# Ledger of designs, part 10: VH-VL binders against Chromatin structure-remodeling complex subunit rsc4 (rsc4)

Target 1, 111 residues: Chromatin structure-remodeling complex subunit rsc4 (rsc4), of Schizosaccharomyces pombe (q09948r6to116)
Amino acid sequence: HNAPFDKTKFDEVLEALVGLKDNEGNPFDDIFEELPSKRYFPDYYQIIQKPICYKMMRNKAKTGKYLSMGDFYDDIRLMVSNAQTYNMPGSLVYECSVLIANTANSLESKD
Short names: E, the ipSAE of ESMFold2; O, the ipSAE of OpenDDE; V2, 0.75 times the mean of E and O plus 0.25 times the DockQ between their complexes.

## First folded at step 4 (VH-VL)

Design u2 (from c4 with heavy chain D56Y S106Y; framework fv_ecleralimab)
Fold by ESMFold2-Fast, scan of step 4:
Structure u2 (fold): chain C 111 residues (1-111), chain A 124 residues (1-124), chain B 107 residues (1-107)
Amino acid sequence: as target 1 above (111 residues)
Amino acid sequence: EVQLVESGGGLVKPGGSLRLSCAASGFTFSNAWMHWVRQAPGKGLEWVGHIKSKTYGGTTDYAAPVKGRFTISRDDSKNTLYLQMNSLKTEDTAVYYCTTHYRYGYGSYWFDPWGQGTLVTVSS
Amino acid sequence: SYELTQPLSVSVALGQTARITCSGDNIGSKNVHWYQQKPGQAPVLVIYYDSNRPSGIPERFSGSNSGNTATLTISRAQAGDEADYYCQVWDSSTAVVFGGGTKLTVL
């Protein structure tokens, strides 16, 4: 949490997470890149108080909103928590969030 | 607000060629995956192919019956999708629809909106 | 190649419940979408992501998906519900797959 924000590490972590695939080689890149459309998921924004996605994380990195690597990893954890709150265990999005959490925790612990 | 308008349909002889266009408005076309879906008179919906957005490589995929004969392309500066149809066969007679999909995870693609369709008749 | 099977036709009496099935191997592991098509018109999305309705689609329309069968249910059927109905999934080997369509007749 205390390590200063490092743009190179940010890029490496995000690339690793965006590049994740399921057991059949299907990419998860379209699940967490953008927030769910209000047209198709209007209840999402009533249930989830603090939406966050990869596109928003890239913007926060670019605009100097991350002061520590811990702030970035907290956004990853928030994204996972949001996915697991809105979606049911066993669903595609929920299971993808588990893989994201495991991968992010592993990367954070090695730093 | 979001509109898709197909054009270019008509009567063509077997072995001939035809190019369809789909004019898109009301959304960021350059970010959208675009599809062609056809329907023979009195028959069901049949996927023809798609073209991905530039972010996903701009690649194309085709249904087996049209592979090697049809080419899908896009011009993001004009918000226009194209279907170039070569070596047309009588079984290509159909209304051709332009549509885009919404994504929520891999494998959760649905089509909305649809254009009004343009009729292609292949006969001698 | 992945296939979806629908009955060719279903009849329902006015005010009664119609059920249109879409069968596919392990379809419950996929997300199913449903389209309504009236003669001379483009398809209209009526159910997406198994059970969700777009704004403007009456609550009489509902969907379910489990095991090998997805079902579109139309309660309190109206004459205006007469149409062809198509189910659709995405499959990694086939890409976009549509069912053959079901003609709903409201008697």
Scores: ipSAE 0.292, ipTM 0.747, lowest interface PAE 2.8, mean pLDDT 89

Design u3 (from c4 with heavy chain D56S, light chain S55D; framework fv_ecleralimab)
Fold by ESMFold2-Fast, scan of step 4:
Structure u3 (fold): chain C 111 residues (1-111), chain A 124 residues (1-124), chain B 107 residues (1-107)
Amino acid sequence: as target 1 above (111 residues)
Amino acid sequence: EVQLVESGGGLVKPGGSLRLSCAASGFTFSNAWMHWVRQAPGKGLEWVGHIKSKTSGGTTDYAAPVKGRFTISRDDSKNTLYLQMNSLKTEDTAVYYCTTHYRYGSGSYWFDPWGQGTLVTVSS
Amino acid sequence: SYELTQPLSVSVALGQTARITCSGDNIGSKNVHWYQQKPGQAPVLVIYYDSNRPDGIPERFSGSNSGNTATLTISRAQAGDEADYYCQVWDSSTAVVFGGGTKLTVL
């Protein structure tokens, strides 16, 4: 179901995801806040058709692009899918994306 | 596009103090871990320390030779990194570079960009 | 503490292949990055993630990493390749570790 977009709920979900930590105890907001640099990953934008990151999600919320909470959760799932497409299972970014997916799915179910 | 500009280097006597600045532009400074790396004349690169982003706790870590004497801080509103150097020794004579690491995949970190460096000379 | 060892210097004839090694315990399980530094200049990233080149670095530069040794290979060496080269890893207990640097001389 398509619950209407709720800015307060959006902020709560993003705060929870941004606060997640990798196996070294560091948040991985730095990995998912902005898109990968073309300088280091020139093939990323050839492989990944729909790039998305937290910065873009914040801008979409601010500019009224999310009409439902489902649209926002779909962007989280897209970000996870992109990370798992570009990175190999067992890599740090892949494993961080699994934690994001599990956390987001749990929060969406609570809605 | 991405720029790091160090300033504040100069000549100082042993036991003295000096503060270095690094002005950052072209990237989201508040999300970046910032590092100081130094290089003594004719010698190799030596990591001095880092300061984490706010989301990573904003904490600092230092290499053993400078621990207790140097302090790293940042001002995210000004996109500026600082290195406060106290109790300077002749062994601290070096070009000091600010740099940020890039992280994506496998937990590994590489440094790019680098500033042009600022020379600190500690002499009698 | 984790340590990286590089030879102090390597010489190569113009047009020939230079190999610069970086040795560390089980370094093949880590990701190695390489920097080029010319006199009076800041370091420049030439290889990241063992074998990847940033945009603008010629394909003559390549890297490998296995076992206890990582290698930076510079084929068809040019006079402009004269520089100091540093390897670098991240270690969870030591943080940032640089090798001692290797001076490459192109004869």
Scores: ipSAE 0.257, ipTM 0.749, lowest interface PAE 3.6, mean pLDDT 89

Design u4 (from c4 with heavy chain N31K S106L, light chain S55E; framework fv_ecleralimab)
Fold by ESMFold2-Fast, scan of step 4:
Structure u4 (fold): chain C 111 residues (1-111), chain A 124 residues (1-124), chain B 107 residues (1-107)
Amino acid sequence: as target 1 above (111 residues)
Amino acid sequence: EVQLVESGGGLVKPGGSLRLSCAASGFTFSKAWMHWVRQAPGKGLEWVGHIKSKTDGGTTDYAAPVKGRFTISRDDSKNTLYLQMNSLKTEDTAVYYCTTHYRYGLGSYWFDPWGQGTLVTVSS
Amino acid sequence: SYELTQPLSVSVALGQTARITCSGDNIGSKNVHWYQQKPGQAPVLVIYYDSNRPEGIPERFSGSNSGNTATLTISRAQAGDEADYYCQVWDSSTAVVFGGGTKLTVL
């Protein structure tokens, strides 16, 4: 959608996503807070052409780079797509990305 | 390039105290959680405790055998980690390693790099 | 408290495949990391996140983790692989847990 960027809604959506817990009750926002280290994931940047993480999204919001809420949700979708491209179905990161996608889609449809 | 260097080990009598240091270089120490891991002669690896980065609260956690006797601290201005060991017992005899973890998801802590270790011997 | 169990020792013939197990209750729901330690040396990370290899670790090292058992597999064993191997997980109640270690002997 093309609704204008709303910093308050951005904060609410991002807090909802970073507050998610896995099936064991563990928060997993730290998986998505920063980009994977090249030392431990040397192939990541060859496979993933447009890396994005929560830290980058916060910076984009702060520096006025989001003009619409749709631009922000597109970054969430990109982050999920990247996780599901790099990681195997059934892995922790893949399953966490499914939860993020479902939650973000639900929040976007209510806007 | 990335390295951890422990120092301060030596011979100490039971009931004594000793302070270990770990000098870090080649990475952003101030953002890293730091750990102490020990290994008694001929035995396995045993986690001693950790200290979080100041941005993550700067709190410490300890393994049960050392809780109340050992204190972990850090000096980010000097890129140095410390382990203050009090009321030392013969069971504390071990090589003490400092290490940091990389985290990919809460609960996916793995240790890299490791220091070379410093030997602490507690005997009469 | 959460515990990891490893065999005390494993022997493998030169050029054959060694398998070192790490057993824990529902360990397949956790992420397992493996370290190699040679006498007088610090541990070296050889596998992280169940099956990933750091740069510099040969492809003959691989890992798996399902159910109650994680396995470190070393194919085409070499004399230089002789070492102690430790598995490690994080557990919410215990924090960092290491296995007891397995001494690999290359015959």
Scores: ipSAE 0.121, ipTM 0.675, lowest interface PAE 4.0, mean pLDDT 88

Design u5 (from c4 with heavy chain S106W; framework fv_ecleralimab)
Fold by ESMFold2-Fast, scan of step 4:
Structure u5 (fold): chain C 111 residues (1-111), chain A 124 residues (1-124), chain B 107 residues (1-107)
Amino acid sequence: as target 1 above (111 residues)
Amino acid sequence: EVQLVESGGGLVKPGGSLRLSCAASGFTFSNAWMHWVRQAPGKGLEWVGHIKSKTDGGTTDYAAPVKGRFTISRDDSKNTLYLQMNSLKTEDTAVYYCTTHYRYGWGSYWFDPWGQGTLVTVSS
Amino acid sequence: SYELTQPLSVSVALGQTARITCSGDNIGSKNVHWYQQKPGQAPVLVIYYDSNRPSGIPERFSGSNSGNTATLTISRAQAGDEADYYCQVWDSSTAVVFGGGTKLTVL
């Protein structure tokens, strides 16, 4: 949708996602904060054509690259899609991406 | 180039205090969890403790043998990690390594890079 | 507290395959990492996430992890492989756990 980019709403959504915890109460924001290290996951960059992470989203917000809230939510969906493409269903990263998707979809629908 | 350089090691008497420093460069220090790992002469690796990034709350956790005696702190403006060691015991004699973890999943912490270490000798 | 057990020493003949084990309760459900340490040097990561090798580590190094035992395998052993090897996991109750270390001797 076409709702204009709102920095306050962006910060609120990102804070909610970063604050998520798994079933045992463990934070997992560090997995999504930066792209996987090429030193340890060089094949990631052959498999995933459009890498995106929270750090990149914050930078896009700061540099005026988001024109709409929809563009921001699309980046969250891209990050989830990338995680689910690279990781096996049932793995921690895959399951965390499901929680991120559910939370983001809920927040987006509240408009 | 990613680099960790420890300093501050030396000889100290039992009951004494010593502060170690670890200078970090080549990565975004403020976003990294930092760890101290020690190794007594001729013995294995032993985790000492960690300090989380500011984003993850900046809290510290310690191994049982050092809890209450050692304090980990950081200065993100100087890319420097510290270990304040109080009430030192002879069994604290070890090479102390500064390291950061990489993580790709809860429970998947591995350590890279490692500093070269600094020797702490606790002896009368 | 969670504990990892390694043999104190392992010997291998030059050119043969060395296997270093790391035993822990249900270790196959955890992610195991391996470090090589030569005398007077800092540890070097050789295997991460059970079986993955960082850039720069020879393909002779491999890892596996199932049940109660993780194994570091060093094929075509070379004199330069003599070192202490440590396994490591993270456990929610204990935090960072290292094995006691295994000294590999190349005969």
Scores: ipSAE 0.235, ipTM 0.743, lowest interface PAE 3.7, mean pLDDT 89

Design u6 (from c4 with heavy chain N31R D56S, light chain R53D; framework fv_ecleralimab)
Fold by ESMFold2-Fast, scan of step 4:
Structure u6 (fold): chain C 111 residues (1-111), chain A 124 residues (1-124), chain B 107 residues (1-107)
Amino acid sequence: as target 1 above (111 residues)
Amino acid sequence: EVQLVESGGGLVKPGGSLRLSCAASGFTFSRAWMHWVRQAPGKGLEWVGHIKSKTSGGTTDYAAPVKGRFTISRDDSKNTLYLQMNSLKTEDTAVYYCTTHYRYGSGSYWFDPWGQGTLVTVSS
Amino acid sequence: SYELTQPLSVSVALGQTARITCSGDNIGSKNVHWYQQKPGQAPVLVIYYDSNDPSGIPERFSGSNSGNTATLTISRAQAGDEADYYCQVWDSSTAVVFGGGTKLTVL
């Protein structure tokens, strides 16, 4: 958790997460790459205090905002928590967030 | 501002070819699934086909009436979608719209935004 | 292949409620989206996920979906509501399916 931020490991982790697919071969990248549109989900921004998505994580890595790998994994956990707060268990987004959490926890354990 | 602009429509004879372009801006084009939808004069909306993002495999799917004659492609470096139309028939006369779908939730897709369309007329 | 059926036309008096139906086998198990199209213009999303209004669309546009019929309801109809309306679903075997469209006339 105290390990210094490593851009190569960051890229490997994000590539693994965005490469995840459901039983039909559909990737999760198109769900978590951008924040939910305010046009369709304006209540999201009333309910979720700290929105975060993959695009924001890529920008934080690029601009030196991650000082440790733990900071990056904390953002993944925040994204999962936000998805599970806003969406109901059994929904596509909720179930995608479970797979993301399991994959990220496995990768963090190896780091 | 999210914007889609089609171009390349025109008059062509049966058996001819045309290539349509759709210039996209204001969103992450490289991760979007892109669709072509057409509308014959005085008729309803008809899905033509889609191309998935590279992350989703970059594959294409087509409606039965155009399969084997039309090819959808994309250039992510230019934020541009293409429709190559070969062996054109009078039944292909339509306004062709570029659109993308939004997905968040139960796997259902709705289309927003839409381009203004480009007219293709197939006539002798 | 999956098909959606809409009436060709519906008329409504100014200020009254218009109802446009979209019929499909077990459509209530699918999510229905609705588009408005005015002459010479591109379609505009007016309802998504059966009953939700996108930002910028008046709340007098509403929707429902159950059994074999989805319905777009336009309350307090205005002259500016004259347009063609299309329903749409996603079907895993057919991909994108549109209804044939309904012309709404405001008398």
Scores: ipSAE 0.270, ipTM 0.761, lowest interface PAE 3.4, mean pLDDT 89

Design u7 (from c4 with heavy chain K52R T55A D56Y; framework fv_ecleralimab)
Fold by ESMFold2-Fast, scan of step 4:
Structure u7 (fold): chain C 111 residues (1-111), chain A 124 residues (1-124), chain B 107 residues (1-107)
Amino acid sequence: as target 1 above (111 residues)
Amino acid sequence: EVQLVESGGGLVKPGGSLRLSCAASGFTFSNAWMHWVRQAPGKGLEWVGHIRSKAYGGTTDYAAPVKGRFTISRDDSKNTLYLQMNSLKTEDTAVYYCTTHYRYGSGSYWFDPWGQGTLVTVSS
Amino acid sequence: SYELTQPLSVSVALGQTARITCSGDNIGSKNVHWYQQKPGQAPVLVIYYDSNRPSGIPERFSGSNSGNTATLTISRAQAGDEADYYCQVWDSSTAVVFGGGTKLTVL
């Protein structure tokens, strides 16, 4: 959407996404909170041109870099796209990204 | 650079108590699950327990041999992990390592880095 | 409780290939990580997620995991590879499980 950025809605959406759990009951926070470590995934930064994670989104909101809610949802879509480009279909991270995408799309549609 | 430094080890009598500390730097400690792993002299690695981040409920789990005697806690404002050891037994003699895991999906975590370890000797 | 079994020791000649096994029920459905430990030192991660190497670990180190056996393979063995090696998994009922360790001797 072209709706102006709303910090309260941003916090609600992000809280909903980080509250998601995998099939073993573990939240997704450790997976998407920070960018993948270059120590363990050095090829990630050769494959993914525009890395983005929740920590970066929080900083963009804090520093006034989001002008619209659409810009924020675009970052979520970018994060999902990056996860699905780097990881194979059926992997845990890929499946987590599908759940994030479905949840974010549902929340955006209700705005 | 991620760094972990243990302290508090020493000689203690059976039935005694000791508290270990682990000072963390170079990463966002508040987001990390922290673990204690021990190694008796000349023996293998044995998981002691872990404490989850606040986002994961801040809950603790312990290996059967230490359950009820050991308590893991954390102070995110000080980037410090603790292990309170009570009712110590001679078989608790070991080098105690603190470590954090990296997670890539549910339950698929490995340990890196490890601290240098601190020796706990339980002897009369 | 879930358990992992490793051979107590493995010997390899300099420049040859060492294979260290880690056995567990249906271990191929779990993710296996491997650590190297030299006397008086903390463990060092050498393989994670079955077959991946951290930055700084030579390509001579590789891993595999299928069925009931995971294997750490060290090709072109060097004197500096002499150490204890531990496999590790996570199990929902037991949490963190380490193998008993294998002492690698480079002859």
Scores: ipSAE 0.202, ipTM 0.724, lowest interface PAE 3.8, mean pLDDT 88

Design u9 (from c4 with heavy chain H101G S106Y S108T; framework fv_ecleralimab)
Fold by ESMFold2-Fast, scan of step 4:
Structure u9 (fold): chain C 111 residues (1-111), chain A 124 residues (1-124), chain B 107 residues (1-107)
Amino acid sequence: as target 1 above (111 residues)
Amino acid sequence: EVQLVESGGGLVKPGGSLRLSCAASGFTFSNAWMHWVRQAPGKGLEWVGHIKSKTDGGTTDYAAPVKGRFTISRDDSKNTLYLQMNSLKTEDTAVYYCTTGYRYGYGTYWFDPWGQGTLVTVSS
Amino acid sequence: SYELTQPLSVSVALGQTARITCSGDNIGSKNVHWYQQKPGQAPVLVIYYDSNRPSGIPERFSGSNSGNTATLTISRAQAGDEADYYCQVWDSSTAVVFGGGTKLTVL
């Protein structure tokens, strides 16, 4: 997408995503805040070519790496794609990624 | 590598107090949630409580048997976890383990590594 | 309060498969972790997140979790597998819950 990067809108979108809860009302922002530990998920980095998480997105915004809002939403889509590649349909992480994707797509379409 | 070393255990009389320490090395202590787990002689594992990282609010939670008597604290500048035990009872006799929990989502975490433990004996 | 039930002891012949169960109400909706503890030693994580095995733990160790029962399976049992085994979950009312432990004896 071509809309220029807007730090305020970036903060609003990220706040909305990290505030999401699963079907049981449990928050899951901590699943996506940091990359999975290599100690517990060593095969993740062999399967996933471009790891990305909320912490990395915050750093990219802070250091001027996002030129457009589309670049930011592409990182959200990448994070979702990575989660759905590594995890099985029906698993906690996979289902949380579906909710993130639906929410992000809705917010992007309002832009 | 990653190491947790408990100290401060010993013999104490009922009603007494004791402070345990856990020295951490080999990982970024300030980012870790830290837990105390105990084991009475010949018995199973029992969770005592935890303290969250400062980034996650630094709050503490305790198992019902120790709530109001035990206090967990941390000193990130010294990579040290503490357990202050007050109003000790004979039922508190146990090996006390320091451990860190890897957290993956709400309520999902496991313990790795564990320290070697320190024995607390509450006896007259 | 939430409770996990394990058999007190399980015996297995050398080279055979041992199965240690951990029972709890709707435990299949929770994530189960397993620890091995040898006499005089601290517990060691052998299975996490139901069925995942940490680096350094032999492939003979595996886990499953569905319905009301989680199972730790140790295939081709060795003398060195003799230990106490504990299952563990998190529950919103009780926080961290450990099973009572199972002593595995290898004949």
Scores: ipSAE 0.291, ipTM 0.756, lowest interface PAE 2.9, mean pLDDT 89

## First folded at step 5 (VH-VL)

Design v1 (from t31 with heavy chain S102H Y107W; framework fv_ragifilimab; at its last look DockQ between E and O 0.57; V2 from the best seeds 0.00; counts 0 for: pae E 5.8 > 2)
Fold by ESMFold2, look of step 5:
Structure v1 (fold): chain C 111 residues (1-111), chain A 121 residues (1-121), chain B 113 residues (1-113)
Amino acid sequence: as target 1 above (111 residues)
Amino acid sequence: QVQLVQSGAEVKKPGASVKVSCKGSGYTFTGYYMYWVRQAPGQGLEWIGVINPNSGGTTYNQKFKDRATMTVDKSISTAYMELSRLRSDDTAVYYCARGRYHYGKGWFDYWGQGTLVTVSS
Amino acid sequence: DIVMTQSPDSLAVSLGERATINCKSSQSVLYSDRNKNYLTWYQQKPGQPPKLLIYWASTRESGVPDRFSGSGSGTDFTLTISSLQAEDVAVYHCQQYYSYPLTFGQGTKLEIK
């Protein structure tokens, strides 16, 4: 969790998260790949103060913005918190975020 | 299990409004975006807009922005689409459809049975 | 707006033969970072709403017969029915979900020859 940033480990963790499937067996990585359009979904940005998505995490990794693996896992936790703030419990996106959190926590405990 | 049941056919005169309902069952209603699509007789499909049933947030196809209003009553798992200032070329079957993913990246995995709206002069 | 153009507008195919329907987008619907094409195919039988067949250009929806397949990338996509059955008589639509507004092809009517 406080390990130095490791791009190989980042790639492994992110690929594991991107590979997750919901309870209907459907991939859901695209829900979390990009932020909603500000023009078409302004309510998201009234509710969510610190937006983050997988595309932004990839860019932060590529530009050296992560100092530790913990900083990366903090962004995953932020993304999960955002999903659970914007969406109601029991919704598809909320439940997908629970799967992301469980997987990320399991992988972090092995760092 | 997933079912979308729409209100019955409507006959309207030009200049009137119509409000179509769509009741979702067999799934978590607030967990999926609801889309509205129409199909004029013998024509292709045309997207009207989308509503987030959790927040009430909407995005309209700009063609319909001034005339269409989408709403939700999540206590009864029902979405509504109202189209105002009807013209004869608004004659179509109007569908509600459940999107599997949102943010412009979704496809429609379940469709309502359709509501025929006839606008005659 | 991304314009979706299908060809042909209609076709007739003998039972058991291959049917091919093309869809072309006016701009790429490929998200190249993940190699994902934001393209879906629907089947619409007479008097019925559309039914989902294929998403991500080539992924078959659960319960769709394996004679249906999708292929292509970028701007050019194809729906193939490898061995036409009587129940496949329908209008087929492509749809892009790369950006708003969501847009559909004009439809392709498939008939038995």
Scores: ipSAE 0.079, ipTM 0.739, lowest interface PAE 5.8, mean pLDDT 89
Fold by OpenDDE, look of step 5:
Structure v1 (fold): chain C 111 residues (1-111), chain A 121 residues (1-121), chain B 113 residues (1-113)
Amino acid sequence: as target 1 above (111 residues)
Amino acid sequence: QVQLVQSGAEVKKPGASVKVSCKGSGYTFTGYYMYWVRQAPGQGLEWIGVINPNSGGTTYNQKFKDRATMTVDKSISTAYMELSRLRSDDTAVYYCARGRYHYGKGWFDYWGQGTLVTVSS
Amino acid sequence: DIVMTQSPDSLAVSLGERATINCKSSQSVLYSDRNKNYLTWYQQKPGQPPKLLIYWASTRESGVPDRFSGSGSGTDFTLTISSLQAEDVAVYHCQQYYSYPLTFGQGTKLEIK
């Protein structure tokens, strides 16, 4: 949304997303906490032009790079898009990204 | 049902190359990482590498980086592992396995039946 | 590299008795932030590929009998068969997926006493 960036809201939303469980009841935040290793997945960076992860989002929040909550949600959408670009439907990562997208959309609508 | 079917046994001489195939069915082939693992007779399991069937991206065990080549043919849902400059200690059953987790790290929920590769002079 | 060491190398247990197999990692495979251990157990019968039993150190794969359980955290893990059955004769492998390269234990051969 167009609401000014709110660090408290940011933390709440991020906590909700990090706390999600996959279809097997397992957490999967580590998938999105860090970017894929450049050493082991150089192709990721050939395919994904704008890599983003939770750690980067936290840094953006700390450094005042988010001017609105919308900016943050845009990064979430970007992260989801990246995941669904590099991973195919039916994969665990893809399914997890869907959960993130749905949850983020729900939370954004309440803002 | 998920199924991985590998090519038949191979007998090779030292210095030769071998290419093992693994055809996946019953799932979205490009949606899951494919791993290669080998097992020497009476020994434990050894990870060779992983490939993203969608992107073709690979990660190798450093031990095999110079000799192993993983590829895929998405059109027939088949993964390949080629090992060159074969040595006697490469004699093993080679497995393909589907990964459940992400970015090359995970557990293997489905396995091929294995391909015995024998290297002898 | 994370070295996985199983103990014992071989084990004989009577039918109906508890079987315990240990796996030790040279480094912790616990992801502290999510409190998950990146550890898997497999069962392998002669002439067959490994079969997934346990992942996340303690989560049983669908279809695996309740008598199989995984426990432990950090560097020390245990696979337990509460009541050994004849069909449980196999080699069991632990595997870490915390970091590259992925590594396995040397395997533990479980037989009936």
Scores: ipSAE 0.235, ipTM 0.799, lowest interface PAE 2.9, mean pLDDT 93
ESMFold2 (binder alone), look of step 5: mean pLDDT 92; pTM 0.946

